# VH-VL binders against Ribosome maturation factor RimP (rimP): the designs that were tried, part 4

Target 1, 164 residues: Ribosome maturation factor RimP (rimP), of Thermodesulfovibrio yellowstonii (b5yjx5)
Amino acid sequence: MNIKELKDKITDYANIVGEQEGVEIVNVEIYPGGKGLTLRIFIDKEGGVTIKDCENFSRAIEAILDVEDPIKSSYTLEVSSPGIDRPLKNKKDFLRNIGRDVKITTKEKIADNTFFIGKIVDVGDDWVRIEIQETKIKGSKKKGKTELLFIPFNKIIKAQVYLG

## First folded at step 13 (VH-VL)

Design S4 (from Q4 with heavy chain T104D)
Fold by OpenDDE, look of step 14:
Structure S4 (fold): chain C 164 residues (1-164), chain A 121 residues (1-121), chain B 107 residues (1-107)
Amino acid sequence: as target 1 above (164 residues)
Amino acid sequence: QVQLVQSGAEVKKPGASVKVSCKASGYTFTSYYMHWVRQAPGQGLEWMGYINPSGGSTKYNEKFKGKATMTSDTSASTAYMELSSLRSDDTAVYYCARDRGYYDWGYFDYWGQGTTVTVSS
Amino acid sequence: DIVMTQSPSTLSASVGDRVTITCKASQSISSYVAWYQQKPGKAPKLLISKASSLESGVPSRFSGSGSGTEFTLTISSLQPDDFATYFCQQSYSTPLTFGQGTKLEIK
């Protein structure tokens, strides 16, 4: 089983546990470290994740891992809240952060740029619109004006809340 | 030259459905969002929603969810809007309008001539 | 939803007059306002985008101004061809919304 396959399995287990524990699975990371593999699972919930939530989730996911035994080597499990580093991946994520500044990296150039910082002003099913304060748009005669940038989700590589 | 040509006037009974077409020409159909705007007799303009012909994604005004269905046929460069369960208050002129572009999203630079839909018993 | 309150609803003026139409947004929308002209039986025509950008082919007597929550369309010297209904529209966020319209009629 390759790391991708393992990640998928862990994610599936995590989602099951998440549903049981009333938490959302934000991200699953698997990387070599320490005593074998490190499994880092980011969870979230409305109102915030408590230490107890993390502990409960950890116990539950470990129980599944013990039974299913998908990992052949030793592993370390880390469960935490993503905090401000929570990636924005879908409409729900962007909707939750309307009015906040975000940093977005795109796969391709938009207005000659691939990196943007701006306030989310609107969200569609497959796009986000951000207000950019200082856009050096090459070729734009209007220097220094606030611009709204329309960004399809499929063009986004990474998006996160930005605390300037 | 950019042109949007809509289908002809429709007269329907309450409870019926109607499908309005908007044929686009003079530009790449899939490169622009197509919006629909309604105007009741003697009233203002009301945004109904849009379709992205590229991929077919849509967004509806909440007011028209369940009432309007927007589709497109890229091979025909035509956008469609279907209205279901027609009521008298659905009587209006319906316009398709092209979104100006990626950076000027939300501006309607070209309009169809409008399609009058009359709902009467 | 962003509400665009347009005033006046009706405006009577004479050829050569300076006329001003106002649109107020329920929240700040920066400069993302369009103005449309609509004649009877015709589709609206985009006149101004981004609050003050005159569209190609639109006479220079038309101008737009404003930012934030208050916007104005001005016709410096009214011409016979200008009698129509005008609408403001915000393009800041969905749902996109229009003002109620201003009917400009001959005095």
Scores: ipSAE 0.472, ipTM 0.775, lowest interface PAE 1.1, mean pLDDT 92
Fold by ESMFold2, look of step 14:
Structure S4 (fold): chain C 164 residues (1-164), chain A 121 residues (1-121), chain B 107 residues (1-107)
Amino acid sequence: as target 1 above (164 residues)
Amino acid sequence: QVQLVQSGAEVKKPGASVKVSCKASGYTFTSYYMHWVRQAPGQGLEWMGYINPSGGSTKYNEKFKGKATMTSDTSASTAYMELSSLRSDDTAVYYCARDRGYYDWGYFDYWGQGTTVTVSS
Amino acid sequence: DIVMTQSPSTLSASVGDRVTITCKASQSISSYVAWYQQKPGKAPKLLISKASSLESGVPSRFSGSGSGTEFTLTISSLQPDDFATYFCQQSYSTPLTFGQGTKLEIK
């Protein structure tokens, strides 16, 4: 079958597995590589994709591929997240990363800062709310209290997942 | 000097609609979310929802979906709330209130004077 | 929805008294509570934000405390101008919700 028809079939399989495994399918790519085809499936979920999520999805989709045998040549299967280095720009981007730390640069100073690191705790149609740590008390090693910061998307210059 | 000035009292019959205005001055209108809060006679305060004037995005308390419509006119620095299909239990004072935002989200530091809407046959 | 349960509904006190109004949240809301004062025919006035932060221009006899599920507004040495209705309000999540109010009346 041609590459478009194959991509459509693989996408159908991937969506079925995604529903079962609790992940969404962001993209399916098929391209030549090495001795045959490379099949790359991008998955995501609220709170972020773990290595275990990728492993579980891979095993489930491989089972279907073994039975249906839609690719007659050699192929390589890759299951990946969309990439954590890309900017977060819209509601879906933030929702996908709820529970993860994010670094955000704002257009205006908020309490004398334009750069923030915090955990995404809530996302609305045009805003994100992050939980950040208060600074330590002068001369103390005591852990600071957390605060919720509400940031409208139109006040954000740049946002990215923060890995420490 | 932040000021929120609301439109005057309204008396309406059941089934009619009313549009309450809230004109803001003394600050950058598009930098703050505007909320609406109602208070029925002798009753407590009830949050109805908000609008973000910069993009027009809204969120409604589920109780008021289909009843209230919030809009704004950024060129006039004015927020609006329209109530449709009025019933007698919509009789209340309606307030606009400014959200401080950021670390102080959900704290209403400035309020309009209130608009009394009376629904009677 | 987060329910804010305020007590007492009515409180009678004299000028000079110390009074405490309580507000209990149906779930933990950290310190995301505001307190408002409302006089008849007037809009509410913000007194306290973040459970304990006194708003500019509010007399220091007002104070707030609490974290988690239980919060208090305390007025030391009541003044005649303090007889009003008081509301707590949570800012933790939408829908934003208010307590039912406490009417503070002169004995």
Scores: ipSAE 0.640, ipTM 0.833, lowest interface PAE 0.9, mean pLDDT 88

Design S5 (from Q4 with heavy chain S54D G55S)
Fold by ESMFold2, look of step 14:
Order: structure tokens, then C-alpha cells, then sequence
Structure S5 (fold): chain C 164 residues (1-164), chain A 121 residues (1-121), chain B 107 residues (1-107)
């Protein structure tokens, strides 16, 4: 089963559990994390999601995953609120996420790229600074390096927390 | 090519104000932050702050809060720095300097010629 | 605030000499250091960015090195036009800060 098919199947399970637990499924993501896959399910409800809501949902969805066993590799289950998925638009948004990876699309090319993934390291009134890992090019033998990239907010089309 | 031309020397009395201009040419003015740097007689360089000409956003070195006000006029491609309540220790050369930006933020690749402000009674 | 400490404050040297100017940061700043040259009555001129990257049009006798907290500017064979004041500057974080300067004079 490919990742797209797995995602659809997990989403079906999550929707069933969501109905039972009184929460809405906002998104399901599957991505590499550490030794295996990370399964992240975002839930929401009127009045906001509590820690107990996340615990109840996790317990219920784990029971289904144990029985149906749709993921054959190692995986980690994460259940959280949609606040992590919201676009980062202003200083407060970026400040709340200092230390986290962000994906940013810019209005203009910067060194021939308009898409960047990096860790938020500093935030000003109208800019963010991210630490980017230099991506190895196929055939290159050099070590990956980090670089600081300064991006004014008005050059950003879209920014969002990047979970990997 | 890129050029930053500053307004001429000023002699002021204590308590007055002065507004220094820095006219940019040879590049897109709103694409680069503009910084101001001062140099008192016989002393080193001191960063005063910057303005983003595109948004008007500013940041000041804490030392100059309330003393300096940085503005810009996008239609004239000109940055301004106003000093208020002048004292004799405000006597210095004031430079505008262009920030290269992005991966090379904080490097000043072009400088104005400097504006000497002298405060005397 | 990151303090940049230059040494020496003044340096007397002759045409043809090799000179080294040192700059020390009060914390690690990776390689985010610039070097500027300033002649009397003139604005500073950027010589080196990112500790070791020579700016376009700067003679190859100028070189920079260092990472972390210690940085050097080296002039391998002094020319008459090199007698000036030199400043290091950190570009790591605001407030941006300069060293106090090194005045290089003819002996």
C-alpha cells in the first residue's frame, strides 16, 4: 500500500473515531520520522481541544490500528490540535514557533529558489530568520552545512510549520 | 551603478533638530533595508538602526531610542534620519548603508559619503 | 549585545610587510563577520564577508579567516594604498556591532 492509499485508510479510521469522540478530523499526515513513519492526526472541536480530548482520541484510534494493522513498519502516533497547521502571517505567529521547522514560499527568487525549509531562529517586527540545511546535490561529496536566511514578511507568500 | 548620496554638512545649536537625507540610485530602493551608522570624531563605527523602505518598519539601537527617527520616501528613493534635542555629543559623521539582505544580511555593501553634523553653542 | 574586540589598536608597518589584525567575539558567531577598510574622510569599504569571502575588486593580498569567536584579517604584502583603519563587524544578530578599529600606519 502506498502512502496516499495509507493516508486515505487512516483518515477513514480517524473519521469514525472522531464521530465517536465528538471531535472533527482536520487533517491526517504521514511522513518519515526517525526510524520509521510518523502518523499525525489533527483534531478540533467547538470550544477548543483539550489534553483529555487528545488522550481519548489516541486511545480509540490506537485500538483500531492494533486490530487492523495497516502500517507494517515502525511508526509514531501523534494527535494534536490544528493550531500547528495554521499559516504563519505575523510576528506573533513566528515567535510562537521559534525552534520549529517552517516551510516558506517567497514572492521572489532567492539564490534561484522560492521554497525554503528551515528552523526559525529569530524574529523581528517584519522579518524572520531561518536556519537552512544546505541540501547535498546528487554526486556531491561535501558535508551538509547550515546557513541563516533573512526573509522580510512582505516577501512571503505562505509560511507554515513543517513537520517533516 | 548603485549610489547613495547624502545631504550636506549641518551646524546646529543645542536643542535643535536635524534631518539627514540619503538618496539611492541604481537599484530598486524598496528591495533593501537601509541602515544608519554614526562615527563620532576620532572614534569607531556605531550602528544606529535600520528601516525597511518597503514597509516603513524600523528597528533602533537601544542607545538611540527617542533620539533618532528613521523614515523613507519611496517615490523619491530617499531615506531620512532625524535627530532631535541635539547635544554636543551628537556631533558626528552619519552614514547611510545598504544591507545586502537574505543570506548576506548584515553586510553593508554600499555606503553614503557621510553627513557631518556639528552641534555647538 | 555581542562585543567585538580588535587587536592591536594601532599598527606601524612598512610597504611589503605581512600584517595580521585579530577580532574576537564575545560569543560564537559562526562565520558571520565582515571586514571594512576606512581611509580618512571616506566611508568604510567592505573587503570581506562571511569571514573569508573576498569582495569583488578587492586585491588578493587581502584574506580573512576564522570561525566561532576568533577572526583574522591578513594583508600578505602591504601596498601604499593599504594604510587605513580597519574594522571588523558581526552580522550574526542585532544590534550589529563593530570592533573599535585598527589604525595601520606607515613606519
Amino acid sequence: as target 1 above (164 residues)
Amino acid sequence: QVQLVQSGAEVKKPGASVKVSCKASGYTFTSYYMHWVRQAPGQGLEWMGYINPDSGSTKYNEKFKGKATMTSDTSASTAYMELSSLRSDDTAVYYCARDRGYYTWGYFDYWGQGTTVTVSS
Amino acid sequence: DIVMTQSPSTLSASVGDRVTITCKASQSISSYVAWYQQKPGKAPKLLISKASSLESGVPSRFSGSGSGTEFTLTISSLQPDDFATYFCQQSYSTPLTFGQGTKLEIK
Scores: ipSAE 0.551, ipTM 0.798, lowest interface PAE 1.2, mean pLDDT 88
Fold by OpenDDE, look of step 13:
Structure S5 (fold): chain C 164 residues (1-164), chain A 121 residues (1-121), chain B 107 residues (1-107)
Amino acid sequence: as target 1 above (164 residues)
Amino acid sequence: QVQLVQSGAEVKKPGASVKVSCKASGYTFTSYYMHWVRQAPGQGLEWMGYINPDSGSTKYNEKFKGKATMTSDTSASTAYMELSSLRSDDTAVYYCARDRGYYTWGYFDYWGQGTTVTVSS
Amino acid sequence: DIVMTQSPSTLSASVGDRVTITCKASQSISSYVAWYQQKPGKAPKLLISKASSLESGVPSRFSGSGSGTEFTLTISSLQPDDFATYFCQQSYSTPLTFGQGTKLEIK
């Protein structure tokens, strides 16, 4: 079993446990650690993840790992919330962060730019609208004005909260 | 050049359905949202909703939820608007309009010629 | 929903006149207003975006101004081709909404 296959299996197990524990699986990372492999699972839920949630999740997934035994070597399990580094990927992610600054990288140039920082002001089913400060728009002589940029989700490569 | 060509006028009876088409050319169809706007005789313009041809995602004016269904065929570069359970007050000219997008989202830079839908007993 | 109240509903003027049409928004919409011209039997034509940005090919006698809740479309010297119905539209938020229109007719 390669790392990719292992990650897929761990993700499947995580999703099962997530459903049982009422948490969302945000990401699964597997990488070489000091004592074998490190499994890092990021979980989230409405209202935030507590330490107790992480403990419960860890216990539950370890139980599955003990039975299925997908890892031949020693491993370390880490369960945590994604924090501010959580990628924004869908409507729910953007809705949760309305009013916050985000940094967005797009697949194509918009007014000669592919990187934007702005405040989320509106969210649709498949788009986000951000307020950008002092954006220079191609062909515009106006400086220092706030602009609203409409970005479809499918035009976004990466998005996350920006703290400045 | 950008062109939006709509289907011809329709005459329907109450309770019937009608599907209006809007064929786009001169640009990448999936790169722009397509809006629909109606205009009753002697009245103003009313926004009905939009479709993202790339994703198929739609947003409707609450007033037209259940009345209008927006779809698209990317292979034909055509947007469709279906109106169901037609009533006399659905009589109007229906326009498709391209959204300029991005910093100028919400501005309609190109319009179809309009499709007159008449609902009468 | 944001309501766009346009005035006047009808305006009679002569060639050469200075004409002003006003649009008031029910709430602040910054500068996210467009103006359209519509002639009988034709689709609307975008004239101005972002409250004051003149579209390509539109005569310079057209101008837009305003921010917040009050916006104006001005024709500095009315030409015969300008007799039509004009609409304001907000693009600030959905649902997108139009003013009720101003019919500019020959006096």
Scores: ipSAE 0.519, ipTM 0.775, lowest interface PAE 0.7, mean pLDDT 93

## First folded at step 14 (VH-VL)

Design T3 (from S5 with heavy chain K59S T104D)
Fold by ESMFold2, fold request of step 16:
Structure T3 (fold): chain C 164 residues (1-164), chain A 121 residues (1-121), chain B 107 residues (1-107)
Amino acid sequence: as target 1 above (164 residues)
Amino acid sequence: QVQLVQSGAEVKKPGASVKVSCKASGYTFTSYYMHWVRQAPGQGLEWMGYINPDSGSTSYNEKFKGKATMTSDTSASTAYMELSSLRSDDTAVYYCARDRGYYDWGYFDYWGQGTTVTVSS
Amino acid sequence: DIVMTQSPSTLSASVGDRVTITCKASQSISSYVAWYQQKPGKAPKLLISKASSLESGVPSRFSGSGSGTEFTLTISSLQPDDFATYFCQQSYSTPLTFGQGTKLEIK
């Protein structure tokens, strides 16, 4: 089966599993790599995809792949959300993700921290502004006062969408 | 001690240009955005824009696009603001101001002494 | 652009008086307001950040309050050194904008 036909079939399986697991299939990629093929399936859902969502989807799709056996060689299955393994580097990257949570590591300490999780609320030509929630009680799920943090792009070591 | 020292007063004819300097000392120049603020005679304050000295990136209030050009020289710890095609309504005091940044972005904790630019025939 | 409207434009008061200056934003800006003091021929001086945070070295008779769209600067007991022009500024979004100023004059 050629790669296009395999991709279509894997997409069909993924859509079936997505309905069952409550996620939408964003894209399916199939690439040669190492011992055989790499199957990469991007999933999303309202409110964001968690690590557990990816794990649940992986197990469910693997079960179908084991039964239907559409791939005769070895393969590696990877399940991700859009941007889970993609850094945010420029204005376009951040702007596309306004309203989403991000995790950011900075080149220097800001109030004794170099790691931040917050929602993107504004993006300029060379900066991002994120809304950070602060808990007043340790271990509490209680929502505390929020603050806006302005971070120049050139002070960012790494930024990624945060899945929860 | 943080200090911002601006160049001296300028008297210019309409159509000329002027370049105001702002020499920073007492802190790491590239760690803070530098803003420019205008105050026309007897008037309030107007934000003109900023430069990030670390990257050279700038952003301008739309009112001053095409009028103002902001640059910096990191080796001299100096910010510059050039006004082109001067008109009489460009007569004002021009301040440089340091942005505290991060959680305190947009709060100007240190200001230059101001540079008076007078445009008259 | 966020319009910051100060009131009053001028205020006459005596040493020892309690005065309040109001600044209203054209939209909610949370607590992202600064207050500055400016004396004739001098650069502005930052007094208050984040609506209510007193800057280091600023006398405790100065205080700020408010959130959303309405903010106040209060001087609890005027001193001779306090006669100046005061202005608010929002740091919520660009372009950064200032109120038109309040001139505090001696009676």
Scores: ipSAE 0.635, ipTM 0.819, lowest interface PAE 0.9, mean pLDDT 88
Fold by OpenDDE, look of step 14:
Structure T3 (fold): chain C 164 residues (1-164), chain A 121 residues (1-121), chain B 107 residues (1-107)
Amino acid sequence: as target 1 above (164 residues)
Amino acid sequence: QVQLVQSGAEVKKPGASVKVSCKASGYTFTSYYMHWVRQAPGQGLEWMGYINPDSGSTSYNEKFKGKATMTSDTSASTAYMELSSLRSDDTAVYYCARDRGYYDWGYFDYWGQGTTVTVSS
Amino acid sequence: DIVMTQSPSTLSASVGDRVTITCKASQSISSYVAWYQQKPGKAPKLLISKASSLESGVPSRFSGSGSGTEFTLTISSLQPDDFATYFCQQSYSTPLTFGQGTKLEIK
């Protein structure tokens, strides 16, 4: 089993537990560290995640991992709330953050840039539109004007809330 | 030169289906959203929806959900729109239109010549 | 949905006249308005984007202005080739919507 396959499996288990515990799985990260591998699972829920939520989730997911035994080596489990570092991955994530500043990295150049900071102003089925205040677009004649940038989701590598 | 060439006029009976094609040339087909706009006889323009040829994602005007189905063939650089369960009020000229994109999203810089669909008993 | 109310529906004018077409949005849409020209049997042609940006190849007698909810298309001196139907369109949000159109005909 490669790391990707493991991540997928852990994500599946996490989703099962999430449904049981009433929490949303935001992200699953697996990386070398600690006792062999570190599994970091980010959970969220309306109203905020409590320490107790994390503990309950941790116990539940460990129980599944003990039974299924997908990891060949020792591992460390970390469960936490993503907070402001929650990645924006889908329409729901972007909709939740309308009116907030976000930083977006794209997989290809858009108007000669791959990094953008702007306020989410609109969200479609497969795109986000952000208001960019200071576009240092190299070669742009329209320096200093606020512009709306349309970004398809499939062009985004990473997006998250930006606090400045 | 950017060109959008649509299929020819169609005459259909009520209840039938029709599929209109829009062949794009002169640019990278997958780099631009393709919109469809309808114009009934003597009426204004009505936005129907768009397709992202790169991902295949579509978005429809609520009015046309269930009526129109947008697809694309990247190998042929062609967008398609199928209309189902045709009614007399579906009689119109249908246009494909390219979205300029990014900073100019929502602006249609190139249009097909239009396809007249006539629905009559 | 954003409603674009265009006026007048029909406008009769003579060559050389200054004509103005207005489009009112049901809510503020900043400057995200396009103007199109459509001749009979032809597809619309983009004339102006972003309320006031003239497209390449469009004569300078065409101009657009406005922001927020009120927008205008102006032809400073009407030419024979300008008799057509004109449409405004908002690009602010989906669903994208057009004005009803203004038919500019010869007086």
Scores: ipSAE 0.694, ipTM 0.878, lowest interface PAE 0.6, mean pLDDT 93
Fold by ESMFold2, look of step 14:
Structure T3 (fold): chain C 164 residues (1-164), chain A 121 residues (1-121), chain B 107 residues (1-107)
Amino acid sequence: as target 1 above (164 residues)
Amino acid sequence: QVQLVQSGAEVKKPGASVKVSCKASGYTFTSYYMHWVRQAPGQGLEWMGYINPDSGSTSYNEKFKGKATMTSDTSASTAYMELSSLRSDDTAVYYCARDRGYYDWGYFDYWGQGTTVTVSS
Amino acid sequence: DIVMTQSPSTLSASVGDRVTITCKASQSISSYVAWYQQKPGKAPKLLISKASSLESGVPSRFSGSGSGTEFTLTISSLQPDDFATYFCQQSYSTPLTFGQGTKLEIK
C-alpha cells in the first residue's frame, strides 16, 4: 500500500471515530520520522478541544488500528488541535512548558536517534534538558530507563508539546 | 588525540585584566561546550561557566558575571576567558574543561593543564 | 544552588586499606554525580560518571555508588598511585558544583 492509500484509510477511520467522539477531523498527515511513520491527526470541536478529547480520540482510533492493522512497521500516533500543535522555538516557549512532555527532532543523530519524546526539566539560554520518555511503538507501552538529555537549541529542527 | 593546551602563567597588578587561552586539538572544536573552572590556592574547584563554540553563546555562574568574559575563535580552535578588574582574591589556577554533552552533559572528560593567574601589588 | 558536602576533608590511610569517601547533596540529584581525582599540580581526572559508571582506563579498585542525596567513592585496596585529592561534582543542574574535596594522605 502506498502512502496516499494509507492516508485515505486512516482518514476514513478517523472520520468514523470523530463522529463517535463528537469531534471534527481537520487534517491527517503521514510522514517518516523517528522509528518509522508518524500519523498526525488534527481534531477540532465547537468550544475548543480539550486534552481529554485528544486522549479519547487516540484510544478509539488505536483500537481500530489494532484490529485493521493497516501499518506493518512501527509508527507514532499524534492527535492534537491546531492550537496545541504550535512549535516551541525560543527559551520562553520551553520555560512556559517545564514539566510537560515535548517531542523534538534534531539535526543530527544522538545515539542513533533524531526523534525524542521527553519531559522538559530544565532550560538554559541556548539549550533544553529533557527526561526521555519512550515513544509509542505498536504493541508497546513503556520500555527502557529514564535519562536526561541535553540538547542545544541550534541542534533542534522542531519541538512541540506532546500529548499522548 | 584530544588535547587542551592553555596559555602560560600570568602575574598581574590589581585593576588589570588577563586573557587566558585554551587551544583544542584532536576533535571537532565546535561540537563540544567548553567550560572554565577555577581553583584558588589550596582550595577546591569552582565552576565559572561555559561557551558553546558552535554559536558563541555563553552562560556564567552568577558569581562571575561581570568578572569573566568567555569567547572563542573557531578558526584557531581556541577558547578564551578574560578576567577584568583583577583583585587579589582572583589569584587561582584556571582550567578549561570539555563537556561530554547530550546524555553525558556536565561531565568533564578532558581538562587543560591549568593557567596560574597571580594578582599582587 | 546545589551544595555538595564531602566527608572526610582529610583521610590518612595505608597501602592496601579500603577507603570510602562520602558526598551529600543538598537536594535530590538522582544519579548525576561525577568523581574526580586530582594530584598536586595537575588537572582533575574524571574517574566516575553517573554515580557508578567507571571511566575507561580507571582501575577496577575504584567504584562509586549512591542515588538521591548520598554518594560514595570507594577504593577497595589502596595503591601508592591513589594518594591524591578527590572531588565529587553534580551535573544535575547549573550552576555545576563541586564538593570541597577530600585529601587522601599516606600514613
Scores: ipSAE 0.600, ipTM 0.816, lowest interface PAE 1.0, mean pLDDT 88
Fold by OpenDDE, fold request of step 16:
Structure T3 (fold): chain C 164 residues (1-164), chain A 121 residues (1-121), chain B 107 residues (1-107)
Amino acid sequence: as target 1 above (164 residues)
Amino acid sequence: QVQLVQSGAEVKKPGASVKVSCKASGYTFTSYYMHWVRQAPGQGLEWMGYINPDSGSTSYNEKFKGKATMTSDTSASTAYMELSSLRSDDTAVYYCARDRGYYDWGYFDYWGQGTTVTVSS
Amino acid sequence: DIVMTQSPSTLSASVGDRVTITCKASQSISSYVAWYQQKPGKAPKLLISKASSLESGVPSRFSGSGSGTEFTLTISSLQPDDFATYFCQQSYSTPLTFGQGTKLEIK
């Protein structure tokens, strides 16, 4: 089983547990660690994930892993909330973060740029609109005009909350 | 040259449906949202909604939800709008309009010639 | 919904006149306003975007101004070709909305 296949399998298990525990699986990472493979599973929940949620999830998924035994080597399981590192992928994600600054990388150049930082000001079914602060031209007293940038979701490679 | 060419005038009876087409050329069809705007006789312009031809995602003015259905065929570079359960007050000229997008989203830089839909008993 | 109140509904003017059309938004929409010109039997034509940005090919006698809730379209010297109906439109939020229109007629 290659890492991709393993990841898919772990993700499936995680989703099962997530459904049972009432948490959303945000991401699954598998990488070489100090003691074999490290499985990092990011979970989220409306209102935030508690330590107890992580513990419960860990216990539940370990039980499945023990039975299914998909990993031949030793592994370390890490369960955590994604926090600010949670990728924004859909309307719900962006809606949850309205008013917050986000960094967005786009698939194509928009006005010669593919990277944007701005505040989410509006969200549609398949788009986000962010307020971009024009970089103060050094020496110009002109308050940088803020512009709204409309970005379809399908034009986004990556989006994440930005902590200035 | 960017062009939007709409289908011809339609005359329908109440209760019928009509599907208007808007064929785009001169640009990448999937790169721009297509909007539909209605204009009743002697009246102003009314935004109906848009479609993202790339994803097929649509958004409707609440007023036209259930009335209008927007679709697109990327292979034909054509946007469609179907009006159902036609009423006399649906009599209007219907326009497709290309959205400039991104920083200029919501600005319609190119328009179809309009399609007159007449609903009469 | 953002309401765009356009005034006047009808305006009679002569060639050479300075004409001003106003549009008031029900809430602040920054500069996200477009102006369109529509001639009978034709589709609207975009004249101005971003409240004051003149579209390519549009005569310089057309200008737009305003921010927030008050916007104006000005024709500095009316030409025969300018007699038409004009519409303002907000692009700030959906649903996109237009003003009622101003029919500019020859006096």
Scores: ipSAE 0.798, ipTM 0.955, lowest interface PAE 0.5, mean pLDDT 94

